# VH-VL binders against Sulfopyruvate decarboxylase subunit alpha (comD), part 12

Target 1, 169 residues: Sulfopyruvate decarboxylase subunit alpha (comD), of Methanocaldococcus jannaschii (p58415)
Amino acid sequence: MRGSLAIYNALKDSNIDFICSVPCANLKNLLKLIEEDKNIINIPATREEEAFGICAGAYLAGKKTAILMQNSGIGNSINAIASLYKTFQIPTLLIISHRGDLKEQIPAQIPMGRWIEKLLDVCEIPTYKPKTPEEAYKLIKYASSYMYKISYPVALLFDALYWEYDLEK
Key: E = the ipSAE of ESMFold2; O = the ipSAE of OpenDDE; V2 = 0.75 times the mean of E and O plus 0.25 times the DockQ between their complexes.

## First folded at step 5 (VH-VL; framework fv_iscalimab)

Design w1 (from v16 with heavy chain V50Y, light chain N33D G34S L55E; at its last look DockQ between E and O 0.04; V2 from the best seeds 0.00; counts 0 for: pae E 12.4 > 2, placed apart)
Fold by ESMFold2, look of step 5:
Structure w1 (fold): chain C 169 residues (1-169), chain A 118 residues (1-118), chain B 112 residues (1-112)
Amino acid sequence: as target 1 above (169 residues)
Amino acid sequence: QVQLVESGGGVVQPGRSLRLSCAASGFTFSSYGMHWVRQAPGKGLEWVAYIWYDGSNKYHADSVKGRFTISRDNSKITLYLQMNSLRTEDTAVYYCARDWLGYWFDYWGQGTLVTVSS
Amino acid sequence: DIVMTQSPLSLTVTPGEPASISCRSSQSLLHSDSYNYLDWYLQKPGQSPQVLISEGSNRASGVPDRFSGSGSGTDFTLKISRVEAEDVGVYYCMQGLETPYTFGPGTKVDIR
């Protein structure tokens, strides 16, 4: 749980109070921590584009937002990013699990995992790739401030090796 | 508070049908896969069926394939198990269980008893 | 299908003493994502099963730290560092790697 705990603690210490999540395998422990926290509004979504819409509304209502998702969802959200976040200068924090497949899921998502950095760059979203729990904490804290400075989303990308820290004591 | 409540169990004769229901509350039902697991009297647990969060994929144990059909109605927040051509060996307590993000069964209902007997 | 076995099938433990349950699978449960798809459930008398350990070693929310899981691949162990009266019941391992999902036969734990 070190991996998920570092992310969770950084979100808490960054005053993120509204989270929209699209569940995926690597986010399981983090989602459990968030679901049990009564001081964070957590809204599960079935699609990533929906999560972008929900968090845009929450931002306008005064919330500090984050979206938890897997990498394949960026491609499905390009219109929401351009038409809403870019146009109206809306900040949000993207916590992205970087893997292409889940247990009992279609492996066709694996190639998308290789392209995620280029997609984020095309969307002009600053992206950071923490490799350790310590890096995750520091970079999330930085990104949560930076997203307001640029009035636009900032992304944290976590690869499959990062989630191995959830197996450590 | 997550709750799962099974219903529709009872005593039926071999060859007949039953439909089990599992009413869910306390969570966003449409974001979670769901399972049926059964336990014959005095025996261990046997996985029966699994359905994805949106109903797009369904899986059944070989022992029930072709006879049982898992389904869900996300607008009614209810999971179903249609049980056709029932056999004596289908006698069991049937549990519904929430699939925690494709990994394990984190919440279970109280179970409903199905008895198949002449 | 992945066959799951457990040893022992029954044990009686003096309260306060440790207990250990072994689970073995017919093929590796270690996925390429580096997780073992092996879970442990406890069914207390008259109750529904509840998850104790996920992914071989991750304690579920609210599970006391006297429960620990270890192992990888095909061999897994559940340990109770000191058994209490509330720990009585049947312990099942289950593989969640591929359908059909399969449970071990269960280990009944009683106290003297």
Scores: ipSAE 0.007, ipTM 0.507, lowest interface PAE 12.4, mean pLDDT 85
Fold by OpenDDE, look of step 5:
Structure w1 (fold): chain C 169 residues (1-169), chain A 118 residues (1-118), chain B 112 residues (1-112)
Amino acid sequence: as target 1 above (169 residues)
Amino acid sequence: QVQLVESGGGVVQPGRSLRLSCAASGFTFSSYGMHWVRQAPGKGLEWVAYIWYDGSNKYHADSVKGRFTISRDNSKITLYLQMNSLRTEDTAVYYCARDWLGYWFDYWGQGTLVTVSS
Amino acid sequence: DIVMTQSPLSLTVTPGEPASISCRSSQSLLHSDSYNYLDWYLQKPGQSPQVLISEGSNRASGVPDRFSGSGSGTDFTLKISRVEAEDVGVYYCMQGLETPYTFGPGTKVDIR
C-alpha cells in the first residue's frame, strides 16, 4: 500500500486538516486512512463542484484543505474553479485519480483522461504527476506550500501505474 | 512469503500480567497496521486491538481497554500485546493479523494460547 | 457497537450441493465511499482463520470461484456453489466499518 500511504503521510505532514472527497475506486485506500484519522475532518461530497465549495468555506474558516477526486471532477468543477477559486484566490490541494489513460477499460473515461491536463492548464492550475510513492510524498509537501504562495489550487495526478503500488504486499 | 508467529502465551493466575509477541517476516512491516484477535476455547472470534503502521494510533476493545495495550517495534519487526490484570475470561488463543487498511485481515498467525486460571 | 448476526448457525451439506450463509449487521455497512465493509472468513478445523471475501463481494487471492459474496447495507450472503470437503469449518462475517470491529457468531459448515 505504498501509494496511498505515501499520500496520506504527505497530507499529514503538510498539516492538511480538512478534506472533501468524492468517492473513487482508486482512492478507497487513501480514504480509509483519512477516515481513521480523527485529526482530519473528511466531508464526503456528491459532486466535485460541491467539494470545491465546501473547501472554500473551510479555508475561510482557517483550515488547510485538500480535495480528493477523479479527473472527471475537474470537468465538473470548471466554473467553481473560475468563479470562486480564481476570483477570490483560494488555495487548496487537489489529489486527483487519473482515469481514462493507461490500462483504462471504460471507454467513457477516455475523453476526460485525454483532456484533463489541458483543462488544468486552462484553469492555470499547476499540475504534478508523481510516478513513485517517494516522489508523491515530496511533491505533495511542496504543493501544499506552493498553493499558498500562489493563492490557488495545485493538482497532483495519480495514474493507474501509481495505484499499482497499493497492490504490493 | 508473509509470516506471522505469535509467542508469549502460557498459564497465568488472575491479576497477573503477560506480554505477547508477534514476529513478522516476508513483508514491509512498517507499512501495515496490525491487529490482535482472540478466540476463547470453543467460541467465536473477538477483535482485541488495532495499531497503525507507525504506532501513531491505537484502538482497543472495551473488554480489554485499560488492561491491554497494543504496541509495536518496527525496528524489531514485532507486534506486542501487553496484558495486565488478566481475568479468567481472557483465556483464549490470541492471533495477530495483518491489516489491509481495515478492509480485511489478509494474513494470520498460528496463534498463542493464554490460559488464565486460579 | 455494531452487532453482527448469522444464520444458520450450523449447516450440513452434501458434497456438490450449494450452501448459503446469511449475515446481518445492526447498522448499514455501506460507507460513503460506496463500499460495504463486510468480510467473510473461514476457520478450518485446527487452523487459523483465513479471509474469503472482502468488501462484501471481493474474492481474496487464491479463493476458489465457487465462493461468492453478495449484499449491501445490512444484509449479506456468502454462497458456495458446490461444497467440497475442504470447505468444512466455521465461517465468520466481520464488519470493518468502524472500531470495534465485530464478528458474527460463526456458522459451522459440515458435510454429510
Scores: ipSAE 0.012, ipTM 0.571, lowest interface PAE 10.2, mean pLDDT 92
ESMFold2 (binder alone), look of step 5: mean pLDDT 93; pTM 0.941

Design w2 (from v16 with heavy chain S30R V50Y D54E, light chain N58E; at its last look DockQ between E and O 0.51; V2 from the best seeds 0.00; counts 0 for: pae E 2.5 > 2)
Fold by OpenDDE, look of step 5:
Structure w2 (fold): chain C 169 residues (1-169), chain A 118 residues (1-118), chain B 112 residues (1-112)
Amino acid sequence: as target 1 above (169 residues)
Amino acid sequence: QVQLVESGGGVVQPGRSLRLSCAASGFTFRSYGMHWVRQAPGKGLEWVAYIWYEGSNKYHADSVKGRFTISRDNSKITLYLQMNSLRTEDTAVYYCARDWLGYWFDYWGQGTLVTVSS
Amino acid sequence: DIVMTQSPLSLTVTPGEPASISCRSSQSLLHSNGYNYLDWYLQKPGQSPQVLISLGSERASGVPDRFSGSGSGTDFTLKISRVEAEDVGVYYCMQGLETPYTFGPGTKVDIR
């Protein structure tokens, strides 16, 4: 199973119907799948903070939301997470491409790769790191429910090794 | 691999206090809720307490409410159970268990025995 | 509190034969999300409990396919298609719908 397909299927099966995304190379395949799905509203954002704002509004309108971003997006969204999601207890699923760690070739990506888990911890966002498409599917499925239980975002980090599953086909 | 190791059990007199610890390893501790479950000798399982992943929300069984307090230190990757005003009926093996995203207990420790006797 | 019951409380089975354990709850465990918050745990002699079935019918990782969970609402069943020696222990159902979480009294399974 491809990595992106597993994520898409899990999102679909979890009845995620509203997605806001910031384009990322690792998310290209997933975004294509999402864009082809007419039952999912996909809004591209210019910045991750904007994505959080949009999804907050969508949630209040009755949507089940997910945000697709790179790990740097968390760094760009700390205040939004605090002032909106923590303050008003807003659930959303965070699908995060994890850069700056394994096999990273761009030096500018490395600091955020090192900081992202600490930042998520500061934000008190439960974070999981699936290693296989099967695990990703399962975690997303349960995380999409868990976020409602805790009334707060749940994050899944997908590292470079995970995205290599997209290269198998 | 996921590991949970309970400690702090022992023999105490009624009315005394005891604090149990559960040392976790092999997973992102701060991302999981945790439970205490106890089992009296020769008896069944009894849920004791539940704490959210960041520790902001806690639940206790009525049988221990006001006496026991669940807590955690995510920086130390440790779960705690503060037991005050212990009673003989609190005698049991105490297990810590990991909460799988609010659905079930997927990992259990080996348990620590607490004996309350005069 | 949700009261959990089990039947039978003890069961002796010949290896290779099937076994069935019933669990009932005092109120429905069916959540609006469509899942039944009913788990089955096995505690083997001298060991800690381990999950077998979650959400009524989801087999836990590593659990043999001879174990299956069924039911909905207030009536649930754990089935073992072919009991093996390693299946000896006490089986507990547990509702995880709301706190306090509550266990059934347990069913002791032995082999002949």
Scores: ipSAE 0.781, ipTM 0.912, lowest interface PAE 0.7, mean pLDDT 95
Fold by ESMFold2, look of step 6:
Structure w2 (fold): chain C 169 residues (1-169), chain A 118 residues (1-118), chain B 112 residues (1-112)
Amino acid sequence: as target 1 above (169 residues)
Amino acid sequence: QVQLVESGGGVVQPGRSLRLSCAASGFTFRSYGMHWVRQAPGKGLEWVAYIWYEGSNKYHADSVKGRFTISRDNSKITLYLQMNSLRTEDTAVYYCARDWLGYWFDYWGQGTLVTVSS
Amino acid sequence: DIVMTQSPLSLTVTPGEPASISCRSSQSLLHSNGYNYLDWYLQKPGQSPQVLISLGSERASGVPDRFSGSGSGTDFTLKISRVEAEDVGVYYCMQGLETPYTFGPGTKVDIR
């Protein structure tokens, strides 16, 4: 669980106290760690656009927020990103599982997998791609304050190889 | 591999203009802020300018404000410094540097020399 | 503007012996987020600067353990436990708390 543990520890050490998530297979271990933490409010959402709305409200109520999703959720959330987060300068940390690229076996996942970095670019969301648990910890820790400097979302994109660190003993 | 390569330096007369470029590679350029830092011959380091990752927010040292303009083209993966109304005190090696999420300068280019003399 | 000073401005060290460089700022560099916005850069002869220590005490990737940073607020120290020939150059501290970002005058380290 080295990969998910590094992300979880970084979120904790960064004082992220409100998480909205849309579960997927790669996030399973991370979500388990978060659900067991009594100091983090964790709200499951059916759709990613709802998660953006919920976290905007939580931010206005004084919470430091993160959204956990797979990459297709950005495509479903473009209007909320533009009309709410860009317009009202709302920070949040996006933890994104990157499907539809490396090792993807499901054809329907491939188009969004190839497009995600272009979509994040169009949305003007700075995006970082940690390759190792150590890099993930550092990037999340510093990104969680940087999002407040720019008053806007910051994205961390985790490919299929990253989640293989959860298989290490 | 992160690489930053400055170009466009040279010898110019006072009052003239010069444009520096910094070509970036090996990282997602559009996600990082960038700086220019200069060093006059035999002297220490002086911060010159800073630009946010998306290019809209810019900051300049008082010594160059109104004369120098930092800019970037994220589609060409290039940082620029437009230097107008050059003075002899602008003579320096100019470095570009990558901003690590608002905290420190983690990668620097090799520098390009600008000499302003008559 | 935050004024940065360094002491000494020059030192010569016998290889294998320790060196210590002080940096002082005119205002506290400790932010409410708990970070000291003080970095150390080394410029070796004929090279561009490179980061050694960030945020007062955090070693940059690939920097040997013989380099350490300490201090908080207005007073910071860079220590080299055993100076080696490759450590020769000019050491700069820099505050990254607020624009204009400012460097110290530099400390030239040379080997005897």
Scores: ipSAE 0.544, ipTM 0.840, lowest interface PAE 2.5, mean pLDDT 91
ESMFold2, look of step 5: ipSAE 0.495; ipTM 0.829
ESMFold2 (binder alone), look of step 5: mean pLDDT 92; pTM 0.939
ESMFold2 (binder alone), look of step 6: mean pLDDT 92; pTM 0.943
OpenDDE, look of step 6: ipSAE 0.517; ipTM 0.847

Design w3 (from v16 with heavy chain S30R, light chain L55E; at its last look DockQ between E and O 0.05; V2 from the best seeds 0.00; counts 0 for: pae O 9.9 > 2, placed apart)
Fold by ESMFold2, look of step 5:
Structure w3 (fold): chain C 169 residues (1-169), chain A 118 residues (1-118), chain B 112 residues (1-112)
Amino acid sequence: as target 1 above (169 residues)
Amino acid sequence: QVQLVESGGGVVQPGRSLRLSCAASGFTFRSYGMHWVRQAPGKGLEWVAVIWYDGSNKYHADSVKGRFTISRDNSKITLYLQMNSLRTEDTAVYYCARDWLGYWFDYWGQGTLVTVSS
Amino acid sequence: DIVMTQSPLSLTVTPGEPASISCRSSQSLLHSNGYNYLDWYLQKPGQSPQVLISEGSNRASGVPDRFSGSGSGTDFTLKISRVEAEDVGVYYCMQGLETPYTFGPGTKVDIR
């Protein structure tokens, strides 16, 4: 659980208190850690665009927000990113599981897996790719403050190799 | 590997203009803010300007405000400093530096010398 | 503007001995988000500056563990547990809390 634990600890130490998530297999351990924390409001969403809307509302109510999702969710959220987050300068932290890249076995995931970095770049979302639990912890802490300095989302992209840290003894 | 290479320095007379460039490579340029920092010969470091990742926000030190303009071209992966109305006190080595998430300057170029003299 | 001071401005150290550099700011560098916006840079002779310590205490990648930073708010300290020949240079603290960002005057560290 080193991978998910590092992300969870960084979110806690960054005072993230409102999380909206669209569950997927790689996020399972992280979501379990979050569900057990009584000081974090966790709202599951069926679609990622809904999560962007929910977190915008939570931000306006004074919450420090993060969205947990797989990379395909950026494609269905472009309107909310442009018309809501860019327009009204709303910060949020995006924790993105990168599917459709290394080790992907599901054909429907491959197109979005190849396009995610280009989509984030087009949306002008600063994106960072931690490779180790230590990098993840530090990057999340710094990104959680940076998103407020720029008043816009900041994304962390975790590939399939990162989640192998959850399999270590 | 992250690299920053400054160019455009030289010797100019007071009142003239120069444009400095900083060519970047080895990282996603659009994800990072960029700075100019200068160092007069034998003196300490002086921050000059910052530009945010998307070019939307710029801030300049009071000593150069109105005369210098920081800019960037994300498609050319290049940072610029337009220096107008140069003064002898602007003589310095000019460094470009990458902003690490609004906290510190994690990579610096080797600098380019600007000498302003009559 | 936030004024940064350093003490001492010059320091000569016997190789293998410890060194300590103090940095003070005219106002607190601890932001309400919990972060100290204080960094330490080393400029070796003939080189560009390089970051040593961020947030007052976080060692940058590749920096030896003989370097350590401490402090919060207005008072910060950089310590070198055993000075080596490669540590010669000028050490600057810098605040990144608000523009204009400002450096301390520098502390020149030499070996006798």
Scores: ipSAE 0.031, ipTM 0.653, lowest interface PAE 7.8, mean pLDDT 88
Fold by OpenDDE, look of step 5:
Structure w3 (fold): chain C 169 residues (1-169), chain A 118 residues (1-118), chain B 112 residues (1-112)
Amino acid sequence: as target 1 above (169 residues)
Amino acid sequence: QVQLVESGGGVVQPGRSLRLSCAASGFTFRSYGMHWVRQAPGKGLEWVAVIWYDGSNKYHADSVKGRFTISRDNSKITLYLQMNSLRTEDTAVYYCARDWLGYWFDYWGQGTLVTVSS
Amino acid sequence: DIVMTQSPLSLTVTPGEPASISCRSSQSLLHSNGYNYLDWYLQKPGQSPQVLISEGSNRASGVPDRFSGSGSGTDFTLKISRVEAEDVGVYYCMQGLETPYTFGPGTKVDIR
């Protein structure tokens, strides 16, 4: 399960101290790691749009924030991204479980899998797609700084192949 | 191959101190939380302490709080348990265990026996 | 502290027959994130404990599919569909919701 651990370590080393998350099967291990870290405030959200709102508030309060969600969450949050994050130039790190692509078995997930990169592009959110835990660590650290440079969210997509690293001991 | 090897156990009198070590190998030690779990002879398992991967957080069971201290040296790839003011009820096999991505213990050492007796 | 209990404390099973062990917690182990922080461990005679099930129902790598975990909240069950000789040992449930982590008293499983 090196995949989730690499992400967690990168978040920690990037001094992320506030996270809002929407539960997802692929994010299960990562969420567990975050929950046990007493130095990180983790708030579960019922909707991804809510997560964006919560993190915006946290940022304004001086926190360094990240949102954990599935790619469908971007679809649910387009207006929040536009009217809040783009308008007011709010940085945050987006850790996105990418569904509806490789090895996807749920038909309902496929459309968003095909649209997500285009949607992120429309939102003008820089997006990275790590392929290894080592790459994930480096890119997260980079992104956590870059988001402040651009005063805007930066996204990392983790596809099904990445999460297979969690199957390894 | 992941390996955890405990050492430092032995026979001591009540009130004395003992330090246990757990030598790790086969994985990136600095990336993982580590636990101590003990088992009194013929009894069940008892969680003792946990230390975060970078040493930033430590938690101890109430039964050992103030007497035992978990620590680690990532440069030496070693986990420690400093045991002070030992009591007879501290007699147990002490296991070190690796915390894996959800705080379950996926690897355990063979254990080291600590016997506290007059 | 969260108190863990198990039943039965001992079980003798004929090889090939199923076995079931219950674990209860004094408070819910269901976190707001939707996961149950309950693990199952097996300690075979003369060996160190080993994980079987994590988070209620997640079978650990290398664990045979005859092992399964179920339950939520305060009540959990470990099932062995067909007990084998190698399954002999003491089974422990453990809550990992909050420190201190606490184990159940253990269930000794033997073969008839």
Scores: ipSAE 0.007, ipTM 0.554, lowest interface PAE 9.9, mean pLDDT 92
ESMFold2 (binder alone), look of step 5: mean pLDDT 93; pTM 0.944

Design w4 (from v16 with heavy chain S30R V50Y D54E, light chain N33D G34S L55E; at its last look DockQ between E and O 0.04; V2 from the best seeds 0.00; counts 0 for: pae O 9.6 > 2, placed apart)
Fold by ESMFold2, look of step 5:
Structure w4 (fold): chain C 169 residues (1-169), chain A 118 residues (1-118), chain B 112 residues (1-112)
Amino acid sequence: as target 1 above (169 residues)
Amino acid sequence: QVQLVESGGGVVQPGRSLRLSCAASGFTFRSYGMHWVRQAPGKGLEWVAYIWYEGSNKYHADSVKGRFTISRDNSKITLYLQMNSLRTEDTAVYYCARDWLGYWFDYWGQGTLVTVSS
Amino acid sequence: DIVMTQSPLSLTVTPGEPASISCRSSQSLLHSDSYNYLDWYLQKPGQSPQVLISEGSNRASGVPDRFSGSGSGTDFTLKISRVEAEDVGVYYCMQGLETPYTFGPGTKVDIR
């Protein structure tokens, strides 16, 4: 659980108090940790675009937000990113499971796996790819402040190898 | 892993222009802000300019404002400093440095020397 | 502009002995995000600067644990518990809180 625990601890230590998530397999352990934390409002969403909308509203109400999704969620959220986040300068932390990259075996996931970095680039979202739980903790801590400095989302991509750290005790 | 290589320095006369380049590798360049820092011979460090990761926001030291322009081309993975109306006090080694999420300069290049003299 | 000062400006140390460098800013470097925007850089002879300490006390990757930073707000200290020959150079503090970012004047550390 080292992978998910490092992310959870960093979110907690960064005072993220509002999380909206679209469940996926790689996020399972992280979501369990968040669901058990009474100091974090956790709102499950059916679609990632709705998670962007919910977190924009929460930010305007004074919350420090994060969105948990897989990379395909960026593709269905472009309108919300442009119309809300870029237009109104709204920060949020994107925790993205990078599916369709290294060792991906589901053919339908491969096109979006190749495109995610280009999509984030087009959206002008700074993107970081922690390789280890220690890197993840540090990057999340600093990214959680950096998103306010730029008044815009910051993304962390976690590939399939990262989630293998969840197999460690 | 991270590498920054400056180029474009040289000897020029006062009033002339020079363009410095900083080629980056080993990291996602478009996700990091970048700085120029200079050091006159035998002197301390002086911050010169800063540009945000996407290139929209730029900041310059008062000593160079109106004469120098920081810019970047994220598709070419290159940072630039356009130096116009050069003065003798601009003589320095110019370093490019990576901004680590708005906190500190975590990687520096080897520098390129600019000498402005008659 | 935030003015940065350092003391001493020059220091000669017997190898194996401790060294201490002070840095003071003209205003607090502690931001509302709880970070101190104070870094320490070392420039060894003939080299470009390299970060030693970030946020006043956070040791950069690969920096030996004989280097430590402390302080908050306006007063910061860099300590070297045992100075070695490779530590010779000029040590600069820098504030990164607001533009123009400013460096201290530097402290030249040499050994006898």
Scores: ipSAE 0.621, ipTM 0.860, lowest interface PAE 2.0, mean pLDDT 91
Fold by OpenDDE, look of step 5:
Structure w4 (fold): chain C 169 residues (1-169), chain A 118 residues (1-118), chain B 112 residues (1-112)
Amino acid sequence: as target 1 above (169 residues)
Amino acid sequence: QVQLVESGGGVVQPGRSLRLSCAASGFTFRSYGMHWVRQAPGKGLEWVAYIWYEGSNKYHADSVKGRFTISRDNSKITLYLQMNSLRTEDTAVYYCARDWLGYWFDYWGQGTLVTVSS
Amino acid sequence: DIVMTQSPLSLTVTPGEPASISCRSSQSLLHSDSYNYLDWYLQKPGQSPQVLISEGSNRASGVPDRFSGSGSGTDFTLKISRVEAEDVGVYYCMQGLETPYTFGPGTKVDIR
């Protein structure tokens, strides 16, 4: 709870009012928090590329947006990032569950775990990796402002150790 | 250890007001949403209200909207239910319950009885 | 509002025998995150309710493994593999998908 709660609070305090999400086990608690907040529009997407499209539209409509997804979502969205967000300079916050690294048990997740930071770098997306809920809160608030400064997405990666904070009551 | 203790119940006439309190302990109160759930004598459970951890979001059942108001004081580690314009059908044991991220109640108080009768 | 129903409304079971309670919702409780927001609660005589199962199949901490939840969408089942004397009480299903949260009418379980 502590991990997800910190992210939620940071999103809320950053005035994020539109979120598009792709279901992910690690994001379950955060999604529950977001769903309960009726001041935040949360749109589920079937694919991460779709999420990018939806958020781009929302931004153009005056919303402050965030996308919740797994790191594999970056792989699925690379063209959307290039053709939409880079081309038209669209800011959005990327809350990314990082799989395929620490404590990963599914082999198929490992390649993206290894590639994600390089992919984000290729996309020229500033990336932060909070290690504690407190750090997450601060970095999200910073990132939510920074994305407007650069008119481009900013990403925060949350690894398996971070999500273990949700096991604490 | 998590504890929730309701108070403020009693006998009141229709149209009167009553305020219930729920004192919390054993956990970081400000980090959790809270609920009121009531149970009429010999009846089932009925959700009454929900308030988010920071108090900014509140939800009420239609049966109590406009009459009941859930609130909290995190500095006092206390949940409240202001009940106005009480009706006989509001007679029930009122429980406060800790929210688990908005979907289930993992801890309940012992309840406080509210009896509305003329 | 989502309407919850349960069957049976009462059940008498011999200790050691299994029990099954059905819960139905007027609409699907399956969220886009692939979880069913259906909880089971037990209220023992003279006590406050206590959570047994969350999200359809997740046993709460301290709940014996003889309790299990199953189902998806609109149909859910709580099973007790071997009913014990301490299992006597009223069982409620509750949807947590959206407000207002709504409970089933309850199933009273007693032992012979």
Scores: ipSAE 0.006, ipTM 0.576, lowest interface PAE 9.6, mean pLDDT 92
ESMFold2 (binder alone), look of step 5: mean pLDDT 92; pTM 0.936

